Miniprotein binders against a7ua95r516to809. Designs and how they scored, part 172

Target 1, 294 residues: a7ua95r516to809
Amino acid sequence: ASLSLLSISDLVPDLQFIFFWMSNAIEILYFIQQKSPAYMQTIELMDDKAGSKESLLSATISANEEAMTILEEVIMYTFQQCVYYITKTLYVVLPGLLDCNPFGTEPSSEQCRRAAGVCVCAVCVMPEAVRRVVSVFQTTSDLLQQYQVHSEIQSQMFAYLFFFTNVSLFNQLIDKGPARGWFQRSRVLQIQASVKILLDWAKGAGHNHLAQKFFAKFCSTVTILASPPQQLSQMSWKALCAEHPSLKPVQLHRILTQYQLMAELGPLPIWQPSSEDEAYIYRTVDLLESFENH
Short names: E, the ipSAE of ESMFold2; O, the ipSAE of OpenDDE; V2, 0.75 times the mean of E and O plus 0.25 times the DockQ between their complexes.

## First folded at step 11 (miniprotein)

Design jc18 (at its last look DockQ between E and O 0.93; V2 from the best seeds 0.75)
Fold by ESMFold2, look of step 11:
Structure jc18 (fold): chain B 294 residues (1-294), chain A 86 residues (1-86)
Amino acid sequence: as target 1 above (294 residues)
Amino acid sequence: SDEAERMALDARRMIEEAQRLAEQGNHEEAIRLLLEAAEIAARSNDPYLLVKVAITAIVLALQTGDEDVIRRAEEVLRRAKELMRS
């Protein structure tokens, strides 16, 4: 029993099957939506000499409802199957982004190594950990295009994949960061650079608005942690909340606590929570994000 | 026309029988009947019959583990879609 689900390339045949049938279900749904009004009008204009007009109209409405229900269920089922398989591969590769050093780049393939000998290319500067994540997103994008999946479904797919990525990276950083040394400034800067490469991919792929929306919590966290101590110590709790609205009070408090420890700062009066937030900074149940919020 | 109404009735009955055959595990006969039903449905005035053929093929392909059944379901779907456009 091998772990054949660890790489996106191992899943391509299964994803091709699912995307083929999903895209066809979407096409049939669109056909109904385009043809239904005209057909209903044709029935309304029929000569009802045999008394069949109202019965035919009623049967047609019932057929429309049945078809729409089944097609929507098929589309939802196939979408959930794709997301399930794709996120299992993301779960395996995402932690590597927190450990990688993008400033010490090495070519990840012999082809890229040869290109670097002549000139530096975008593929040569991408660290292997980032490349593994981008490969999942790029393969997903290529399959969606190959099967001509409707653009709305493509957007929903990437919205969920970015949501999953944000939750996974944020939770790992908050939970394991102290033990793994990820709050050290040099590590935070490496993480920030790795995420920037990923965000640049999302922008180039036409998903910038989704990435900005769904990565906001993790990006805010890294932005705060990357800030120089002299700059961050000048910002009040209220100013930080306003600048980083994606962070819950308990999350911001934990991030600032870790920042103080690693920057060797004592408690700062301007980082005291507002009276409205003070009760919430100790709600540990709100510290980590749920994968079920999408 | 009266012929188109008869074609619609015949196609609907064939599709229902194909669905019953699929429930009984007789997937090869269900697929064969769906393909025949698509040709008859195309001669009717009711576009929902071809839709029902397509839906039934999609559901069968997603439920079966048999590669030959899947291949034939794809053929049924392809034909139904072609007939929907003509």
Scores: ipSAE 0.724, ipTM 0.926, lowest interface PAE 0.8, mean pLDDT 85
Fold by OpenDDE base, look of step 11:
Structure jc18 (fold): chain B 294 residues (1-294), chain A 86 residues (1-86)
Amino acid sequence: as target 1 above (294 residues)
Amino acid sequence: SDEAERMALDARRMIEEAQRLAEQGNHEEAIRLLLEAAEIAARSNDPYLLVKVAITAIVLALQTGDEDVIRRAEEVLRRAKELMRS
């Protein structure tokens, strides 16, 4: 199937399968952790019949270690499979977020049209492009809850998905933004509004801290680009670095350079990198974010 | 007790045989042995044997594309979990 046709709904059966086994593996892991100490104590209290106790204890320790290892591998494998499928769907829908006009009257989702009444829920009033992204996250959340996946694993899942989303959006904005006109103030304001809707969803879903942390780079970029020229031109390189610590010097420099071109501003001495940062602004390898370092 | 020890040994052998059968593609007999092993394991009072049954079912399900085998592996897992809670 062409990647273009892949929706999160199409992957739900596969995800349900993976989440089922992941959840069960976690449950079994927890069972071992709860029962192992008591069982080992029971062995320790047994009469030592000619070294049988020591042998049994050793065998039990080995069995525990083996079981823990296999379960951890299963959990990791299933986690990676979930991430793989979910990120594929995100890859398809995320570009639409950058082209979205949230201020336009887009028709309500087909699902809301089937309800006998005008649904005014937060999801129903979302622009379609934003709704598609939110639907991926919501479906993930619903599945995690349905299978009662441990809260730590849920947090790790959302951390990675937000990380992936941030990297994808940031890289697209930096790489294609100038050519696509996404650096134009009107377009930036649309992007900012769309991202705000996503962040508001994340807040409502209980993931506010994770969203703020992992979207910091993209949000910083959008914030800078959304700033009026009169305001931004008064901010020094050092002040911008301090206000946007998630941005590397090369990234900030690229953003400001493109902003300057778009706004038809002459060279601004106040944006000149410090002597300390001057060597780093030419590190083009650090310009785009990597997916591998998470 | 000597009986519990014997049951533990029997369950362990059955699980190992089930694993071998699964590797050979004899999933039906593997699943049958796992279900029997689970019942014996529950009586042995060794929690690790039930865990081993459950793990074997999980691994079998993840390695196969056969829906019937998966469904039966789920049954093994469910039964093992029931016995863990008892």
Scores: ipSAE 0.642, ipTM 0.890, lowest interface PAE 0.7, mean pLDDT 90
ESMFold2 (binder alone), look of step 11: mean pLDDT 84; pTM 0.827

Design jc19 (at its last look DockQ between E and O 0.90; V2 from the best seeds 0.69)
Fold by ESMFold2, look of step 11:
Structure jc19 (fold): chain B 294 residues (1-294), chain A 86 residues (1-86)
Amino acid sequence: as target 1 above (294 residues)
Amino acid sequence: SDEAERMALDAYRMIEEAQRLAEQGNHEEAIRLLLEAAEIAARSGDPYLLVKVAITAIVLALQTGDEDVIRRAEEVLRRAKELMRS
């Protein structure tokens, strides 16, 4: 209904409610798992009069299964609701990463000026577009910690948020990039710098493994586009596929085509797909990624 | 014991009634009955009755749009968790 709930700050009350009940459901589930063996052992030690011991044990097993089922459903429901609200916010703020200039504030370091994929300088000021995305992730992290949500659930949530982020950024770059000028080298270097700030946040938050795994497709794309023409022109199709296994053949082919146009290179035979991949480079249905998680 | 079995049955019936009241939209009475059931369930010695109270409170809080019911469900859950530790 109202688009005023698109900022993470507007969603905090709803997220607090959901995290509270999710965390409690997880706690009760953990209690059952820890106490169930001991209680069933107590029943087994009871006097077996007229088969009442067997009936009680059967009823206890059934109650245990029912409780586990309901709690798992509650946890799944609340998890999905959190993800729904958080990704609505991400959907609004993520496009700004592709348009922002992290070098718009005067950098004081030569390494920041050399943002060719090897910038390790921490003096870059966080641009507003990056700050808005980090704010969503940080607020989520703070809420999960505040409500003491189990670490496995926290990891699953950030796995999905990073998956969503990767799909959103990759699809926009592929779909809108030609019209928006996002394949220009100076723009690609700005995008690379902005994403590195986000990856630094993920590392500091203890989610580096998840970010490396789930951002692989977008990061591979930016790495290719940021590569100097001399380096990239010497790499065969097979080598590029091996270097970037996260990219489907149609995706890699599209990226190379845009690189060729941006760098004003003529067609390069070395970039022609192998005979094994020829059938896949035109599968348009595989070009954009799906937000659907199976 | 015979007393513990009677209390377990009483708590079970109260929880079932609270669930029926919640399905009928009578959330205020459902939550009141759940709190009473938690105290009886603790005295019965059956830990799954307290779990059943807690689950019922959680489900009710997630179904209702009533702030008073949510607050009372939180109270029931807090009390059930305290009784589980005893």
Scores: ipSAE 0.679, ipTM 0.909, lowest interface PAE 0.9, mean pLDDT 83
Fold by OpenDDE base, look of step 11:
Structure jc19 (fold): chain B 294 residues (1-294), chain A 86 residues (1-86)
Amino acid sequence: as target 1 above (294 residues)
Amino acid sequence: SDEAERMALDAYRMIEEAQRLAEQGNHEEAIRLLLEAAEIAARSGDPYLLVKVAITAIVLALQTGDEDVIRRAEEVLRRAKELMRS
């Protein structure tokens, strides 16, 4: 099946399977952690029949360690599988977010049309491209809640998904943005509005801190590009670095260079990198974000 | 007690045999032994044996593509969890 046809709804049965076993593995891990101290204490209080106590204690410790190791492996494996399937779905829908015009009257989703009533929920009023992205996150959230996955694992899942989303959007914007006209002010404002809807959803879902942290680079890029020329031209390199610490010097330099070209601005001495950063602005290897560093 | 120790040993052996049977593709007999082992494990008072039953069910489910085997592994897991809470 072409990756282009893969929806999050098509993956729900597979995800349900994985989440079920992940949740149960976590529950069993928690059980053993709670019961182990009490059980070991019970063994310690037993009458020492000629070294049997030490052997039993050793065997119990070994069995505990083995069980913990296997459960951790299962949790890690199932977590990775979830991430794999969800990120594949994100990969398909994320490009639509950059081309989305949130100010246009896009028709409501077919699902909301089938509901006898005009659903005015925040998701139903979203542009289709934004709604598709939000649907992936919402489905993930719903499944995590349905299977009562531990809150720490939920946070880790969303952290990674936001990380992946940020890297994907950032890299696409930097690499393809100039050619696709995404650096034009009108397009940037559309992207900014679309991302704001996503961030507002994340806030409503209780993931505001994670979203702010992991979307910082993409948001910084969009903020710079959305800035009026009169305002941005008054900001020094040092000031921009300070306001956008998530951007590497090479990334900031690339953004400003493309902004300058798009806005037809002459060379701006105020945007000249510091002597300290001058060596770093040529590190093209650091321009795009890596998916492997998380 | 000597009886609890005997029960623990029996449950352990049953789980080990179930694992071997599962590796051989005899999932039906493996699952049967796991269910029996879970009951004995619960009576022994050793929580690690129930954990071992649960882990065996989890691993079996993740390694098989057979829906019936998965469903039966879920039953083993459910029963082990019930006995853990008792």
Scores: ipSAE 0.574, ipTM 0.866, lowest interface PAE 0.9, mean pLDDT 90
ESMFold2 (binder alone), look of step 11: mean pLDDT 84; pTM 0.823

Design jc2 (at its last look DockQ between E and O 0.93; V2 from the best seeds 0.70)
Fold by ESMFold2, look of step 11:
Structure jc2 (fold): chain B 294 residues (1-294), chain A 86 residues (1-86)
Amino acid sequence: as target 1 above (294 residues)
Amino acid sequence: SDEAERMALDARRMIEEAQRLAEQGNHEEAIRLLLEAAEIAARSGDPYLLVKVAITAIVLALQTGDEDVIRRAEEVLYRAKELMRS
């Protein structure tokens, strides 16, 4: 069945098929865009015998519109099919990022220091859970390059994949974090290191802008939770909202409440929501993110 | 130009028949007809007829589960693209 195809390597033949036909549809669309002006000019230079010129021009405009419509639908369909296959594997592998320990053993860290002079976390400290996620992104990137998919479509693909990743990780952290102990300081630091590896991959792959944009919510959450208690407790609600604009009031309030519990800063609220935000911190409908916003 | 108009009409009719055959599940005959239509379309001078051939091949390949039909649709697409560049 299709669930037996959860690894990205198992999906490569299906993705190769879809990328082949998608890339060719894009090429045909580009051909129309380049040829249409010249062909229309050829028609306009024709002798106007028995109204043939007007009829041909009208038919050509109609043919152009029909072709563009069908090609755009094909490209959208094939793009959605690629996203469907790829996100199936992401859905399975992403939870492991929250449980893994990206801090390597002494031999790996020591070898990295010896070879490069400075520890590069993307090279030295990549646990299996992080490798699985990176493998999905890398295989996708390799296939897009192999089939020479237009750079705009490649960017749209990674925009959605990063969006999906952010929603999945954020929702799991917020929803399951208390029960799983993910708000413990040592766990948060491990999660932060794992996310750094993903961001480093995205930067090296030429997608830094997209990663910064679409990981912002999850990264802000981890940054807050990883902050030393003595520094974070000195920040006002207003300052935290300004520093982390990607977080909704209910989200920020939930994160700070869990931080206060984890850091044992006492039972009294340290951060007072602004008057304009006070009503919003109870909107549980806004707590989790939707996968349908992209 | 009269010959070009005849070839355009012939190619259009062949493409429309190929699309009908594909909708009926007669994919092998649809492919054969598309290959013939591509050659006639190229001689007509109307680039949208070659585009129509290419689109029909792409749609057929995406809808079929038959590897031989997919391989033949790729042949149609390759030929249409070659003719487009000339």
Scores: ipSAE 0.742, ipTM 0.933, lowest interface PAE 0.7, mean pLDDT 84
Fold by OpenDDE base, look of step 11:
Structure jc2 (fold): chain B 294 residues (1-294), chain A 86 residues (1-86)
Amino acid sequence: as target 1 above (294 residues)
Amino acid sequence: SDEAERMALDARRMIEEAQRLAEQGNHEEAIRLLLEAAEIAARSGDPYLLVKVAITAIVLALQTGDEDVIRRAEEVLYRAKELMRS
C-alpha cells in the first residue's frame, strides 16, 4: 500500500496489539519490583538447611535479573514499534499543516457530518489539515489511556512524537519554505495559527510543558518569520540569539537571510553575527535537525 | 516446605519445556503446559514462576503471526496475572 493512503485509523488494530503487550509487560515489571524485596526477605528468614538458602537466594536473584531484562527488552521493542507506526502516519499528514489555511471555511470532516448534531467540539472546528495531525495524537492518547500505560511511558511517547513533529516541520520549512512561499508573511501567519491550534490541543491534553519544550525550534522560526520587518530590523543578532536559544547560529542566520530576501531588505549590520558565532554560521551540516539525536 | 519446593521445580521444568515446544512451533502444547505450570506455580508460592509464565506468553505472542496462538497466549497471560493478584 502506498504510504500516501495510510491513515492512523488503518493502524489502530496493529497499535492496539502492540499497546496491549507493552502495557502488560510494564505491569509485570512493576509486579516484580514490588514483590521482589518481600520475597527475598522471606527466603532470608528461612531456616538455613545446609547452604540451600544461599543457593535459592542466588537463583532467585538471577531469575529476577533475567526477567527484568526480558521485560525491558519487550517494553523497548513495543515502544519502538508504536513510534515507528505513528511517525509514519505523521510523516504523511505533517506537510499538509504547512499548506493549511486555517482562516478558510473548510468543510467539516465527514465523520462530524454523520453525527446527527453539529458537533462544536474543538476538533470539529479545526481545519482538516490540522485535524488530521491532531487525530494522530488523540488516537495515540486514547490508546495509551485505554490500555492504562504507565504515565512515564506516555510522557516519553509524546516527547518523541513532538520531537519528531518539530524536526519534520522545521526541516521542511527551512528546506522547502523559500521555494513554496512559506516565508511570505501571509503564509507564515497561517502556519503560526495552525501550530497554535496544535499547541492548544497539547495544552488541553495535559502535555503543555512537553509541547513547549519540543516545539521550541519550530515555534521560534515561525515567530521570527511572523515578526513585522519594522520590529525585527531593530533586533540585534545577540538579542535574537538570546530570545531564541533553541536555534543554532547557522539556523538563525539562514532564517534571517531568507527573511531579508523575502522582505526585500538591504543588508542589516545589526543582524551581523558576533565574531564568536561567525565560524558557526557556515556549518551547513547543523542547518537541518537530525532524527537520530533523540 | 518440601512440597512447595517440588511444585516449584515441576513448574520450572514445565515452563522450560513450553519454551522448547514454542521454539519448535508446537504452540498448542506449549500453551497447555504454560496454563498447567501457572496453576502449579501459584501453589508453590514462588511469584517469579508466574512471571516466567507471563513472560513466555508475551514473547510467544510477539513472535507469532497466528491469531489463534495470540489469543491463547492472552489467556495464559490473564490467568498468570489473576494468580499473581490472588
Scores: ipSAE 0.502, ipTM 0.839, lowest interface PAE 1.0, mean pLDDT 89
ESMFold2 (binder alone), look of step 11: mean pLDDT 84; pTM 0.830

Design jc21 (at its last look DockQ between E and O 0.93; V2 from the best seeds 0.76)
Fold by ESMFold2, look of step 11:
Structure jc21 (fold): chain B 294 residues (1-294), chain A 86 residues (1-86)
Amino acid sequence: as target 1 above (294 residues)
Amino acid sequence: SDEAERMALDAKEMIREAQRLAEQGNHEEAIRLLLEAAEIAARSGDPYLLVKVAITAIVLALQTGDEDVIRRAEEVLRRAKELMRS
């Protein structure tokens, strides 16, 4: 078995190449959109000589359609290549978020935190597992800015990266959580703190609304698991569904089952699924999320 | 003018020939022809000819694995963009 490990720094030259050509394709597309109406109007205002104007208009429309089609295909292809390379590095670093302890093992961080309450100095540092993930996002952001990629494409890129991150973290938590002890309360609180650091990065980078939207499923899961038993046991199934609409019935049911096991709670009548949800809590095909379901 | 029409026809044929050369693997000749076509296309007054030069350079750069061809395609693209601004 051969192991192939890729860091984001190893991929920067490939990403620079792809972003350069993608950004230029976007620029040419923008040029067409700005110039096309004026140029076609110029042709329409020409003195028509033996039908030459009609032929020129037809050829111009055809050229415009051909150019737009090719550029859109190029942009899609290059976008997909960027996402492919970046998500390969994310796939390697994301599991560490579930195992890391953001509260301890960093004496200078505790010292700075104690002195200031909320530390903003260089003495306080991000936990290693979180830093590895943030490095991928920050490198991506820096490259998009360096090549002046259109802001709408930058937003779509981070929307997908956050979607991928959410799917990866959620699936691993649900699938491996029982065996790895990730449903224990101390671990859930550590996971919650690590994700908060990641969300704070996204907010500072101008992507707060995308992070809130696309991390919703994982964040809802952690919020439920972090809830004190006396609070959670007061919430009905219907209330939990309403508070956490990102969770499918099978997912919510699984999360509550794991919560009951780790908190040593017996079955709770208030958590009985509604009659309309009863048919769906056992749909195992819906338990894990698809990376292709964006 | 009639000269602008002739330049548009010349540029169009040069771009088609460059695309054919690139598909045949003759990248160096394709690039030289694209650079020449860009200058003629700029004088024609038809903005879509410069766009076609730029697209041809982009496609060539993305399809080739040859670093020298990529560098030369970047030169074509830079020149086409300069001419689009004029």
Scores: ipSAE 0.746, ipTM 0.930, lowest interface PAE 0.7, mean pLDDT 85
Fold by OpenDDE base, look of step 11:
Structure jc21 (fold): chain B 294 residues (1-294), chain A 86 residues (1-86)
Amino acid sequence: as target 1 above (294 residues)
Amino acid sequence: SDEAERMALDAKEMIREAQRLAEQGNHEEAIRLLLEAAEIAARSGDPYLLVKVAITAIVLALQTGDEDVIRRAEEVLRRAKELMRS
């Protein structure tokens, strides 16, 4: 099937399978962690028949280590499989977020199938492109809750998904933005509004801190591009670096250069990089974010 | 007790044989042995044997594409978990 046809709903059965086994592996891991100390203590309290106690203790320690290792491998494998499937669906729907006009009266054509009536839930009133992205995250959340996955693993899952989303959106905006007109103020304001809806969802879902942390680069980029020329032209390079610490010098320089071209501004000495940053603004290898560094 | 030690040894051997059978594609007999091993493991009082049964079921389910084998592995896992709570 072409990647373009893959919806998160189509992957739910596969994800359910993986989440089931992941959750059970975590539960068994927790069981070992709780029972191992008491069991070892029981062995330690046994009458020392010549060498039998030490041998039993050693065998128990070895069995514990082996069990823990295998369970950790299973958890890691299942986690990676979940991420793989979910990120494939995100890859398909994320480009629509950049082209979305959230101010348009496009009727959300997909009636919320749950109610015989017009559902007025926060998700149903979202623009379709935003709703598709939110649906991936909501489905992931619902599955994690359904299988009672440990909270730490849930946090790690959302951290990675937000990371992936930020990298994808940021790279697309930097690479394709000029050609697609996404650097135009009107388009930037649409993107900003769409991202705000996503962030508001993340806040409502209890992931506000993670969302703020991992969307920082994309949000900073959008904030700069949304700024009026009169305001942005008064900010120095140093001030912009301080206000947007998530952006590398090369990234900030690229954003400002494209902003300058789009706004037809002459050279602005106030945006000149510091002598310290001057060497870094030419590091084009650092311009786009990597998916591998997570 | 000598009886508990014997039961632990028996369960351990049964789990090993189940793993071997699973690797050979004899999933039905592997699952049967795992269920029997779980009951013996619970009586032995060694929690690690139940864990080993559960792990074997998880690994079996993740390695097979057969829905019936997966369902039966889930049964083994469920039974092992029930015995862990007892």
Scores: ipSAE 0.662, ipTM 0.896, lowest interface PAE 0.7, mean pLDDT 90
ESMFold2 (binder alone), look of step 11: mean pLDDT 84; pTM 0.822

Design jc22 (at its last look DockQ between E and O 0.90; V2 from the best seeds 0.73)
Fold by OpenDDE base, look of step 11:
Structure jc22 (fold): chain B 294 residues (1-294), chain A 86 residues (1-86)
Amino acid sequence: as target 1 above (294 residues)
Amino acid sequence: SDEAERMALDARRMIEEAQRLAEQGNHEEAIRLLLEAAEIAARSGDPYLLVKVAITAIVLALQTGDEDVIRRAEEVLRRAKELLRS
């Protein structure tokens, strides 16, 4: 099946399967962690019949360690499978976010049209491209809640999904942005508004800190590109580095160079990298973000 | 008690046999043995044997593409969890 036709709704049955087993594995792991000390203490309090107590204790410890190891492997495996399916869906819908005009009157989603009532919920009023991205995250959230997945695992899931989203959007913007006109101020403002809707959703969903942390690089890039030339031209390299610490020197340099070209600005000495950063601005290997570093 | 120890040993052997049967593709008999092992494990008073039954059911479900086997593995898991809470 072409990846282009894959919706998050099509993956729900597979995700439900994986989340079910993941949740149960976590529950059993938690049970072991809570009950093991009491059980071992019970064995320790037993009458020592000819060394049977030590043997039983050793066997119990070994069985506990084995059980925990297998459960951790199951949890890790199921987590990775969830991430794999969800990120495939994100990969399909994320490019639409960069081309989205959130200021346009896009027709309400077909789902909201079928509901006899005009749903004025925050999701229903979203542009379709933004709604598709939010739907992936919302579906993930709903499934995690439905299966009562431990809060730490939920946080890790969203951390990774936000990381993936940031890397994907950032890399697309840096690589394809100049050719697609995404560096034009009007387009940047559209992107900024679309991302704001996503961040507002994340805030409403209780993931504000994670979203701010993991979207920092993309948000910094968009903020710089959205800045008026008169304002940005007054900021030194050092000031920009300090204000946008999530950007590597090579990334900041690339953004500023493309901004300069787009805005038809002459060379700006104030944007000249420091002597310390000069060696790093040529490290093109560090320009795009890697998916592997998470 | 000597009886509890015997029951624990029996349950352990049954779980191990169920694992072997599952590896051989005899999922039906594996599931049957796991259900029996769960009941014996509960009577033995060793919660780790019930955990082992549950883990075996989880692993079996994740390794098979057969919907009937998965459903029966869910039943084993449910029963093991019920017995762990008792």
Scores: ipSAE 0.629, ipTM 0.885, lowest interface PAE 0.7, mean pLDDT 90
Fold by ESMFold2, look of step 11:
Structure jc22 (fold): chain B 294 residues (1-294), chain A 86 residues (1-86)
Amino acid sequence: as target 1 above (294 residues)
Amino acid sequence: SDEAERMALDARRMIEEAQRLAEQGNHEEAIRLLLEAAEIAARSGDPYLLVKVAITAIVLALQTGDEDVIRRAEEVLRRAKELLRS
């Protein structure tokens, strides 16, 4: 199948169009919500016979419901279109996070390298793979701010983008990790460092609580894999479940199995699943996350 | 007042005709009628008629692939918003 390389910059015109109309639909919806009570009161205060006021009031209620219904549909449609375009770009760039070495990467531009004594910016010191992911998030943030999109919609947008990022990275690590060598400790430490740069971006952008919530599964996985064998081998199955509630039993079991293989540990009785969890550790249908799970 | 009620009825009929024209592909006439309806709707004192003009412009812009129609729908939306803020 033909691989399409997408840049977020190529999608900006389409995103500008969608954000413009979405933002205006939100603004009109906000207007209705703020003005409806005052207008209804104006109708009640009219010097007119009750029958005429009742007809006008009934028509106004119907107009309000019709307007809100259409605007909510427009907002949902435009939101879904934005998510579609942005996540297609994310899907292309996210795998690079699993292959990059953040410790040895040079600044991205010659101008930034030459001005290092007067310029300190996170983008200039980022690995290219991390920068590509951050660029998608930053471009999205810039567009949302440019079009003055309500903060609730901005939060919802980043919740979906962080959820998508988590699912994509987790699924690829679990599915491709053995063949790609991603479970080796040195590689896991590199992945952990790359994800930290992304989390620092999210904190600086005002999305720290969303990132903490929606990256939990992938971060838990990397935290377990990065743990020294002496420390991890002292933790029971129940303790690991309690520390990492975002991981399903089948997922935790798979992670520990890969850890044992790469650390050359023998079977550990302390990692024996509880009787209740034993029924679930072989449910392969639950191993990978759905992009529609929320 | 009876004049405000007549203006509201006139604006509603104009908006409905503009919607029919837009569905028939007569976008230039639909836009002209929407702009005229917005001014009458503002004078009627019923903000939901201006909201209906704005919604009609938004839907038109999202349905069409014609950049000139989109630009003209943006003009309608901008005017409706100005009148709503008054």
Scores: ipSAE 0.714, ipTM 0.921, lowest interface PAE 0.7, mean pLDDT 84
ESMFold2 (binder alone), look of step 11: mean pLDDT 85; pTM 0.833

